# VH-VL binders against q8eqq3, part 2

Target 1, 246 residues: q8eqq3
Amino acid sequence: MKIHIMIAEDERLAREELMYLLQQENDIILCPSAENGDQLLNLYQEYNPNVIFLDIHMPGINGIEVAKKIRNEFEDKDIIIIFTTAYESYGVQAFEIQATDYLLKPFSEERFKIAMNRIRKTLSTKKVRKPKVDKLVVNLDEKMMVIDPNQIGFAAREGRTVKIHFISNEVIETKMNLKELEEKLSGFPFYRPHRSYLVNMDCIKEITPWFNGAYNLVIKDLAESTIPVSRTAAKGLFDALQGVHH

## First folded at step 20 (VH-VL)

Design Z5
Fold by OpenDDE, fold request of step 22:
Structure Z5 (fold): chain C 246 residues (1-246), chain A 121 residues (1-121), chain B 109 residues (1-109)
Amino acid sequence: as target 1 above (246 residues)
Amino acid sequence: EVQLVESGGGVVQPGRSLRLSCAASGFTFSSYGMHWVRQAPGKGLEWVAVISYDGSDKYYADSVKGRFTISRDNSKNTLYLQMDSLRAEDTAVYYCAKDRYKTSWYGMDVWGQGTLVTVSS
Amino acid sequence: SSELTQDPAVSVALGQTVRITCQGDSLRNYYASWYQQKPGQAPVLVIYGENKRPSGIPDRFSGSSSGNTASLTITGAQAEDEADYYCNSRDSSGFHLWVFGGGTKLTVL
C-alpha cells in the first residue's frame, strides 16, 4: 500500500526539494501540494493523506495552527505530521501537536531518511485509515446533509440561521454560522463580501458598482441572486479574484 | 459554467509564427494553472506546456521547448501560446485545459473545443 | 521524458466490466488522471487523484493503482462509453512535466 503524502510549503525551492526526495521512495505517492494553510486544509479534506510535510512559516495561518485544526477540528489523530522549517525554536510546539518529526531547511537527505523511517514505523503500528469524504457535512436538525462545496453559490445569514444557496436554487438552512461555514470551506474559493454573506467566487457572474464604494455581485445561480459587497470588502474581493497575494 | 474557448489557429508555412488564445470564463481564472495540449490528426494527446496560476512558472515539453511560449493575462482571463519556428510536426488541434489546482496537479478538469493549427509548405 | 504505455484497443460487452491499464515509472509516485475522448470532441476528465470522479461522471468509472500502474475500470459498460481513453501523469524525469499515454480505443460490443 502506498503512503499518500502531501506537502505544504510556500517556498517553491523547498517544496521541489521535498518532492525530489520523496519521489525517490518507492512506497509513496504524492498528493497535490499546498502553498498555504488554507490550500492545505482544502486538499487535506479532498485527499486525506497519510502524511503531511508541513512548513511552519506559511502565509496566513501558520503550520502550527493548521496542524492544530487538523488534530482538533477535524479530529484526525492518525495523520502524520512532519514539520519543515528553517528554525529550531518550534520544537516544543511540534511536540504539543504530536508531530512525528521535525526537518530543518535545507533538508538533509539523512534526516529525511530518518523521517521516512519514522513515518513507516508509525504507519505499521496504526490501523489503516478509512477514506475520507471530501464533502461538506451540514447538520440539518435530525439529519446530516452531504454537500459538494462547488455546488454552493452563496450562504446568507438570515436572522439566527444561515441559508446555503445552491446554484440550482435549492436552499438549505443550517444552525452553523457564517464564520463556521467559512472555516469549513477554507480550502475553497469562498469570500466574505459582506458580514451577512459568504460567496463562492467561482459563481460570480457580474460585479456592479453601488453607492459609496460598495458593489453588488450577481451570482450564476438560476435566480441570478444579488449579493452586496461592502466598501471595506471590495478591495479584498478584487484582489482575490485577480490572484493578488497579501 | 466553466468554459474555455481557443482561437488563433490556421494554416501557416514552416518557420512562421502563430499565437493562440484561450478565453476562460465561469471560474476564477487566476486561481488555476493552465495547460496546452495538442493532438495531431488521428493521433493521441500530447502535453505541450503548463503555466502556474500567477504565471510565475512555465514548463514545456521537449518537443516545443525553445520555440513555444506559454503566457497568461489574468486580468483578461486569457491564456496564450506563442508558437515560433513552426514545423510540420506541430500540425495539430490545440486544446487549452484548466488544471484542477493552482499548482498544476493531477487532472485537467475542463477543456476547450480546440483550434486547428496546420503547418504545411 | 518518461513514458506511459497503455493498450491501443480493448473491447467490452455491454454491461460487463473492463479495465484499462496504464504503466509507467511516474505512476510509482504520482496519481494518474484519465480522459475520455469521443470522435470530434474534446477530452473529458473522468478520473483523477487515483479514484476521484469529477461531478457528472458516472460512478461506474473508477480508478486504481498498483506498483507502476494505474487503471481505469468501467463497471457495467454502457454504449456511450465507447471512446478513446488516455491516461496522464506527471513525468518522472521532471515532475513539472506531464505525459499522456498512447490512448486506448474502447469498443462496446
Scores: ipSAE 0.862, ipTM 0.925, lowest interface PAE 0.4, mean pLDDT 90
Fold by ESMFold2, look of step 20:
Structure Z5 (fold): chain C 246 residues (1-246), chain A 121 residues (1-121), chain B 109 residues (1-109)
Amino acid sequence: as target 1 above (246 residues)
Amino acid sequence: EVQLVESGGGVVQPGRSLRLSCAASGFTFSSYGMHWVRQAPGKGLEWVAVISYDGSDKYYADSVKGRFTISRDNSKNTLYLQMDSLRAEDTAVYYCAKDRYKTSWYGMDVWGQGTLVTVSS
Amino acid sequence: SSELTQDPAVSVALGQTVRITCQGDSLRNYYASWYQQKPGQAPVLVIYGENKRPSGIPDRFSGSSSGNTASLTITGAQAEDEADYYCNSRDSSGFHLWVFGGGTKLTVL
């Protein structure tokens, strides 16, 4: 019934701010807090928490490296990790290690409540998902092409036409617009990060912060891929990644 | 053998001062938080104060805040409680206790046998 | 007394099971620890972190919590378990303040 939460934060005031926010929740019990990476790993093994609020910038080993150790060396795929940071530059690495969320310091009650809702959703194992594997058929001038959607890295509107970019670096042009393409791919993990792009979420390698709350995506195996994430689409992208990657 | 031995108790008049010491042996003193806990005659346990492993963080019960000072000397493996402006209600057996942890103190796993402080005219 | 509330006394027949409770607002969000104190002796930690036993504490001692209540359970009580039992947790004010319950006298019949 209670969610066991551990805080890893070396700055006393930031740690106490998190403790204050967590104490307002009726379904939370707090483990002993850690102030550095070694202490966190020891306490983690002793208490086996459900959730860690993990400061990226702890003394010694940074929080990203500690999270990688938990995921890879301890092979704990079920623990929920919420990164805390003063900077948005770590959002991509948080995604790579399958963090549930990240919180900017100083903490806002609104963002904290959102993070708590995601924690509860993840623990209930309720996810929005369509588990279907099928082919995409696109009409070209002289033939129909049968495409494995898993081979698509992204699609982009380039001028009046839409181009489908494969992870093989091949490109084809379709007469479908991005909305039509998205609908035909509804059973696959595609997302609209920008009005001019449709991205295969399984192919995202990196997410980097950009100006004004926007982000850029890098697609695996595609050189020079730079796919914008608009400010308004960023929330939905991180929400969708939790459903497919966590 | 992990051991804590308190000393410095005695009879003292109200308004006076006493300094309690707690000598630690059998463990790495500088790796653990330390507590003082007191027990008035015939009464229950009352938490008094805690100090982090390196002495950087100190916290006190409201009943003693501003009058008592917890400190430690890691080179001498000794915990201290300086008790100023003593009152009759401070009469108790005073225990020192080792915490399991450096900080974020969640369990006093080793206790001394206590030293009696009596505050009376 | 304290913000952690314990019944002042409880009895158990030899070999039977007894539960000692501790109630307080802070127990909603913080673990309880349990201490045993026999006459003329210093307290001994028997449960920490809700349900963890230090080395040397018999398996008959267990801990649990629900809501704002923590419990110490002794299964198969023995004569040597006769003692005062105190719960301990954070104070409802301040993050680094601690409080003991008033204590429960356990009598083994």
Scores: ipSAE 0.602, ipTM 0.832, lowest interface PAE 1.8, mean pLDDT 84
Fold by ESMFold2, fold request of step 22:
Structure Z5 (fold): chain C 246 residues (1-246), chain A 121 residues (1-121), chain B 109 residues (1-109)
Amino acid sequence: as target 1 above (246 residues)
Amino acid sequence: EVQLVESGGGVVQPGRSLRLSCAASGFTFSSYGMHWVRQAPGKGLEWVAVISYDGSDKYYADSVKGRFTISRDNSKNTLYLQMDSLRAEDTAVYYCAKDRYKTSWYGMDVWGQGTLVTVSS
Amino acid sequence: SSELTQDPAVSVALGQTVRITCQGDSLRNYYASWYQQKPGQAPVLVIYGENKRPSGIPDRFSGSSSGNTASLTITGAQAEDEADYYCNSRDSSGFHLWVFGGGTKLTVL
């Protein structure tokens, strides 16, 4: 969807040059900017950007050290870091911390476009879900339950209520309908194989043919449960499982 | 408790000047950007101006640029809006607002009660 | 275009879900913020950074964006949600200018 980009740069002119270049791109959205390393770490934790354009020479902790903190202490191997600097000598250090690219100041449109293409390529090759919410919260009558969506095998409408089936074989009842549940799980690989079911695609173990173009699913560790795939939903399911895109 | 209190509103003739003040308390004033936002009676919100945490950067809506000046005195925890060459169109309730951020201002999380400025002959 | 466009009014039945939209060119590259204003009161920030809720804002308020459109969604609307709602974002012509949408009056039936 949109690439969330953060700029860490204390000099207004350099920051505005980057903002001008970024505004020419239709697929990016700008996070609040940082002017020093501590501010960057705070904003990074708040906004969880996809990309940081990071000035090496900001006041306080330098940009190389900030990048190391993000990689090592926050263990974010996926964040894309583009260093900005007036000095070409930082190319080796950028490689050592696995930066995606670096840009010399003053910025050129040609080098910026190359960096953007590299960003897009890196994001397109990444086989990682970026959930909008890390946890799902479900109301039970007596309490709220905090759920890791990866532990859900499937949800099913059973009578008038929806039941969430965990891969542990535990089951809970929710007052949410499947549409609401699907919406809350929009950052996770859930699919509607049937109007009465919502399945975690990462938990599918087997897919077996059924009559008239329909199928059945078996969920990992829930071999006692089979989930129908309607004829109309089958193509979408196979497209999603095979990584087909347009 | 975090509070912003505007003062200095009143009735003034077109072409004259007025200075608004916004007294801040309950937070470190010098750590945040500050905004002025106005609302004409029965109308929507209009952003007016912003000033950086240290007063070094100031930006204005086109409707007031050249006539209004935002400023701050961090030793007094006070934000100001100097309004010169007032027009009837400047009649509004003026709010001061604290941004969530020191820089790169993306959210006005605390607002004052507003002070009414009426420009009328 | 530096303008943010909102529908002037929307109604929702008590307990139902409503979506308030905001459209403008700047929303392609900048987050929207959303403010609630009740009669005679100052605005209150309810969503910033596209989809973040300040402390004290109920989780029935959520935000999203797509293209040049931002949305505020209220699920399970309550009588106290009746208010004017304004979107706010950067002006596409400058890096340090802000604009508000015209506002949407939400009526809870």
Scores: ipSAE 0.586, ipTM 0.834, lowest interface PAE 2.0, mean pLDDT 85

Design Z5
Fold by ESMFold2, fold request of step 22:
Structure Z5 (fold): chain C 246 residues (1-246), chain A 121 residues (1-121), chain B 109 residues (1-109)
Amino acid sequence: as target 1 above (246 residues)
Amino acid sequence: EVQLVESGGGVVQPGRSLRLSCAASGFTFSSYGMHWVRQAPGKGLEWVAVISYDGSDKYYADSVKGRFTISRDNSKNTLYLQMDSLRAEDTAVYYCAKDRYKTSWYGMDVWGQGTLVTVSS
Amino acid sequence: SSELTQDPAVSVALGQTVRITCQGDSLRNYYASWYQQKPGQAPVLVIYGENKRPSGIPDRFSGSSSGNTASLTITGAQAEDEADYYCNSRDSSGFHLWVFGGGTKLTVL
């Protein structure tokens, strides 16, 4: 069986680099390549590939929006989408993604082989090919950041915006609201202890009582941070902590 | 009607030059890659060159690289092949062909009827 | 290798099924396309993208591939199918280079 792979990449040299890596694999066949989102959608419908390597930064409709269109409008839940990005070339960038996998440009042969092995494993299984999200991508003004959810201590609504507080004491601002952020983090042990907070339960250091059945949380390595737990959220928090960590 | 019409073929001496034209009609010329393919008398097809939809990328078979130049004028819906330093082995019917795709070319779906180039002393 | 290898000739009885093969290293990673050429005429694309038929090509034409071999199958061959058939694919020695097979003459008996 051959794996039918399509590349969506507008930069010729990057496209050719990926083609070179792919043509060294004995079990893949290359579909025609796309250089923008509209071309990708047309070719996708014509060739029905198993895998799309998709550049996030193509001109026009961004790669994340194209991926969502394929998953939602064409209802292709089995397609494997591998995002490509030049993360370190543009400094720290983050995207809002719930992707199958990603590959950093310039492509290393070692990382490419790892991605190919994950693709082959996914295609050999009989269960539904759901996206596995190892990282959270957050859109910040003129850049995006790739975030390890395990490094997040908590997020809080502060004024009109949501701020993500890392266990390193770094803070970033996101356009997502807490509900959207919680949904993106659904595979990780996050809990909403208060309407204005989202907390990483693996990072909770202390829980102290407060008035009227409420509590306060202290986050590991953020000892000066105090996170309120509302009375109505307290039981759910304790249930999740005891069921998750025992 | 989708058509490609080659012209400019003829008899030329070795070492001389010849320019082929391919007039396109009935489709959006600037949306597709274009190829030249040749066929020597009694022989099979040989791919010669391809040019991207906007003319920015050009690729050649080794047998003609450095001697032939593919070009296009999208305002005139015309494909060209400039053939310099012609050799006897360049004798062939030359076809222009439209690719199905703008880029990443995977099928020549419309062909002209060809123009004969004879290189002989 | 940039070569695509085809048998030079094949025969089929009228109404029978015939398979024309094309072999080459590039077919491992790239789709083949197939062209029919009748005497004195330009080639006509009959199969692209492994098994896709352009508009106007009869459904008796089909394509397949396995490993480094592509095949064109004509089911229920007709007299008008008598022609030369060429496979075409990428040249494995470089991007955006193409190569044709040597061609197969199909005779319908």
Scores: ipSAE 0.573, ipTM 0.825, lowest interface PAE 1.8, mean pLDDT 84
Fold by ESMFold2, fold request of step 22:
Structure Z5 (fold): chain C 246 residues (1-246), chain A 121 residues (1-121), chain B 109 residues (1-109)
Amino acid sequence: as target 1 above (246 residues)
Amino acid sequence: EVQLVESGGGVVQPGRSLRLSCAASGFTFSSYGMHWVRQAPGKGLEWVAVISYDGSDKYYADSVKGRFTISRDNSKNTLYLQMDSLRAEDTAVYYCAKDRYKTSWYGMDVWGQGTLVTVSS
Amino acid sequence: SSELTQDPAVSVALGQTVRITCQGDSLRNYYASWYQQKPGQAPVLVIYGENKRPSGIPDRFSGSSSGNTASLTITGAQAEDEADYYCNSRDSSGFHLWVFGGGTKLTVL
């Protein structure tokens, strides 16, 4: 399946930089590009892209106004909008119109890859939804335990086993690894803040800064259990809590 | 009716020059990109060149780069192809074609009937 | 420069379905367009933007793509569909360069 991507950018060199980056991706196809807001609206209706990389500062009608038209007048809740800009001050406006991300010019390859990953995750979530399982069944030796996932505060890897910590303070051991447990909990709001932890985001009470850009989590009713958030996982955690993915 | 009419074809000797014209009517010429495409006798289509709606961007196939020049006069609704240093391999029917778009060209939706250029000694 | 590869010829019985394919690296990231050319005539755009039909093109023409392959399908071939068919897309060596496939001669039996 290919992701149909449209670029709206009036400056040729900036447009070509984006096209060059996009050509490195094997799962995307480029729509015709727009150089202003009116052209974008016409091409958008003709091609129905999955994603628009949208320059805020095009001549004439600015990109934020165009995005509002798409969201409000065409009522397209599903299209992914990535703003491009030379200025950092537009983050709040991008959030208010439910943009998926924004990229500062000049474009960095690393930041672009992050945006592409968010695009792919967003499309996968909207396109295909795995059936939500009301209960989780966990094998405990020769017994099976039926668990309400909403009662799980977090799971942690301790040595070779994973321990599931309930908000009731009960703890059980499972032979599943965190990856298997995360897969079985798909459809519930669980996040990996650290390679050794899986946390129920609905149970997070507090987030406190820690050394070197890391954070600690406190879980509701488990006040003495602090869960580390690695530097690399911090942005994803905050994005998930804020619902930036639609 | 949207029309493109090529002219300026003929028989020329290798090394000489020829200028093709394409007269456009029935649409706003200055709103669209324009192409030249050629077809040698018994062969397939070969894209030659494109020019943006305002003439600011021009691109050429490797086979003609440095020898051919595409241009347009929007006040006369006319597309041109200046062909210098002609070779026998340039023998073809030359078509002009209108793109659907100003830039980022994705479809030649109107074609002329072509003009024959024969390069022979 | 990149190439677009087409089978040189294909046949279809009247009223049957035929698919003409076009393969090339640039088709991973760029739409294909398809042109029909009858003997002694200029080409006619029949599909652009992967699967879009210009006004006047019959519904029996459809387009699709997957990976580095684009396809033109005719779902009820008529005698007048006998023609050469060319795919066209970007040349992967440049953003604004174009290339045609070698063409496929469709014979309607």
Scores: ipSAE 0.527, ipTM 0.808, lowest interface PAE 2.2, mean pLDDT 84
Fold by OpenDDE, last read:
Structure Z5 (fold): chain C 246 residues (1-246), chain A 121 residues (1-121), chain B 109 residues (1-109)
Amino acid sequence: as target 1 above (246 residues)
Amino acid sequence: EVQLVESGGGVVQPGRSLRLSCAASGFTFSSYGMHWVRQAPGKGLEWVAVISYDGSDKYYADSVKGRFTISRDNSKNTLYLQMDSLRAEDTAVYYCAKDRYKTSWYGMDVWGQGTLVTVSS
Amino acid sequence: SSELTQDPAVSVALGQTVRITCQGDSLRNYYASWYQQKPGQAPVLVIYGENKRPSGIPDRFSGSSSGNTASLTITGAQAEDEADYYCNSRDSSGFHLWVFGGGTKLTVL
C-alpha cells in the first residue's frame, strides 16, 4: 500500500524541495498541498493522509496549533506528523504532540531519508527486534561489575560519588563521574537532562511540564523516580527521544 | 450553479494573435486555480496552462510556452488566454476548467463548453 | 515531460464491469483524475484523488491505483457510459505541469 503524504508549507521552494524528495520514493502518493493551517485542515478532512509534513511557521494558525487540532479535534492519533522548520527551538512542542520527526530547513536528504524510514517503521505492523545490547563494565571498589545498561534507570551525582539506580530500585555507587559514565554508555540511549543526572531514555515513563520551561521525568523504576530536566536540556532530550540528530 | 463560458474563438491566420476569455460564475473565482485545455479536431485532450488562484503562479505546456499567456482578473471573474504567434497546430477547441483547489491539484471539476480556434492560411 | 498511456478502445457488455487503465511514471507518486467526454460535449470529471467522485457522478464509477498505474472502473456499465475517457495527472518531470492520457473509447455492447 502506498503512503499518502500531504505537505503543508507556505514557502514554495521548500514545498517543491519536499515534493522533489518525496518523488524519489516509490511507495508514496502526494496529496494536494496546503499553504496555511486552514487549508491543511480542509484538505486533511478530504484526503485523510497517512503523513503530514507540516511547517511550523505558516501564515495564520501555526503548524503546532494545527497539529494539536488534528490530534484533539479530529481525534486522529494515528496521523504521522513530520514537522518542518527553519528553527530548532520547537522540538519540545513537536514531542508533545507526538510528532514522528523534525526536519530543519534547508532539508537534508539524509535527514529526510531517516524521516521516511521512521514513517515506514511506524506504519509497519512488524515489531522490530531490538538488537542485543553490550554490557557495561563498572568498577566497584576492588571488583568489576558487569551491568546490563537496559537495567539502569538513571545515574545521579550525590556528593562526590555517582549512584547508579537500577529499575529494580537497586543502587550501586561508583567512583566514576557522570561524564565518564556517559562516555562508557555512548552506544546506549542515555541523556543528560540535568548536570547531576544521566537518564536511560528507554526507562522514561512520563514527561511532565515544570516551571520556567523545565520538565520532570518519571522513570519506570519501582519507585517511579522523578528526574529533573533543565530548560536548556529539554529540547535536546526531545530530539534524542525522537532520534533526531543535527 | 458553477458555470464557465469561453469566448473569443474564431478563425485567424498563422502568426496572428487571439485572446480568449472565460467568464466564471456560481463560485468564488478568486479561490481556485484555473486551467486551459484544448482539443484538436478528432484528437485527445491537451493541457495548455494553469494559473493559481491569485495569479501569482503560471505554468504552460511546452507546446505553447513563450507564445501563450494565461492571466486572470478576479474582480471580473474572468480567465484569459492570450495566444500569440499562432500556428496551424494550435487549431482546437479551447476549454477553460476550474481546479478544485487554489494551487491546481488533481481535478478540473468544472469545464466550459469550449470555444473553437482555427488557425489557417 | 512524462507521458500517460491508455488503451485507445475497450468494450463492455451492458451491466458488466470494465476497467480502464492509465500508465505513467507520474502515477507512481500522483493521483489520477478521470474525465468522461461524450461526442460534441465538454469533458466531465468523474474521478479525482484516486477514488473520489464529484457530486452527481454515479457510484458505479470508482478509481484505483497500483504501482505506476491508475484505473477507472465502471461497475455495472450503462448505455450512457459510452464515451471517451481520459486520465490526467501531474507531470513527474515538472511539478507544475499536467498531462492527459491519449484517451480510451468505451463502447457499451
Scores: ipSAE 0.869, ipTM 0.928, lowest interface PAE 0.4, mean pLDDT 90

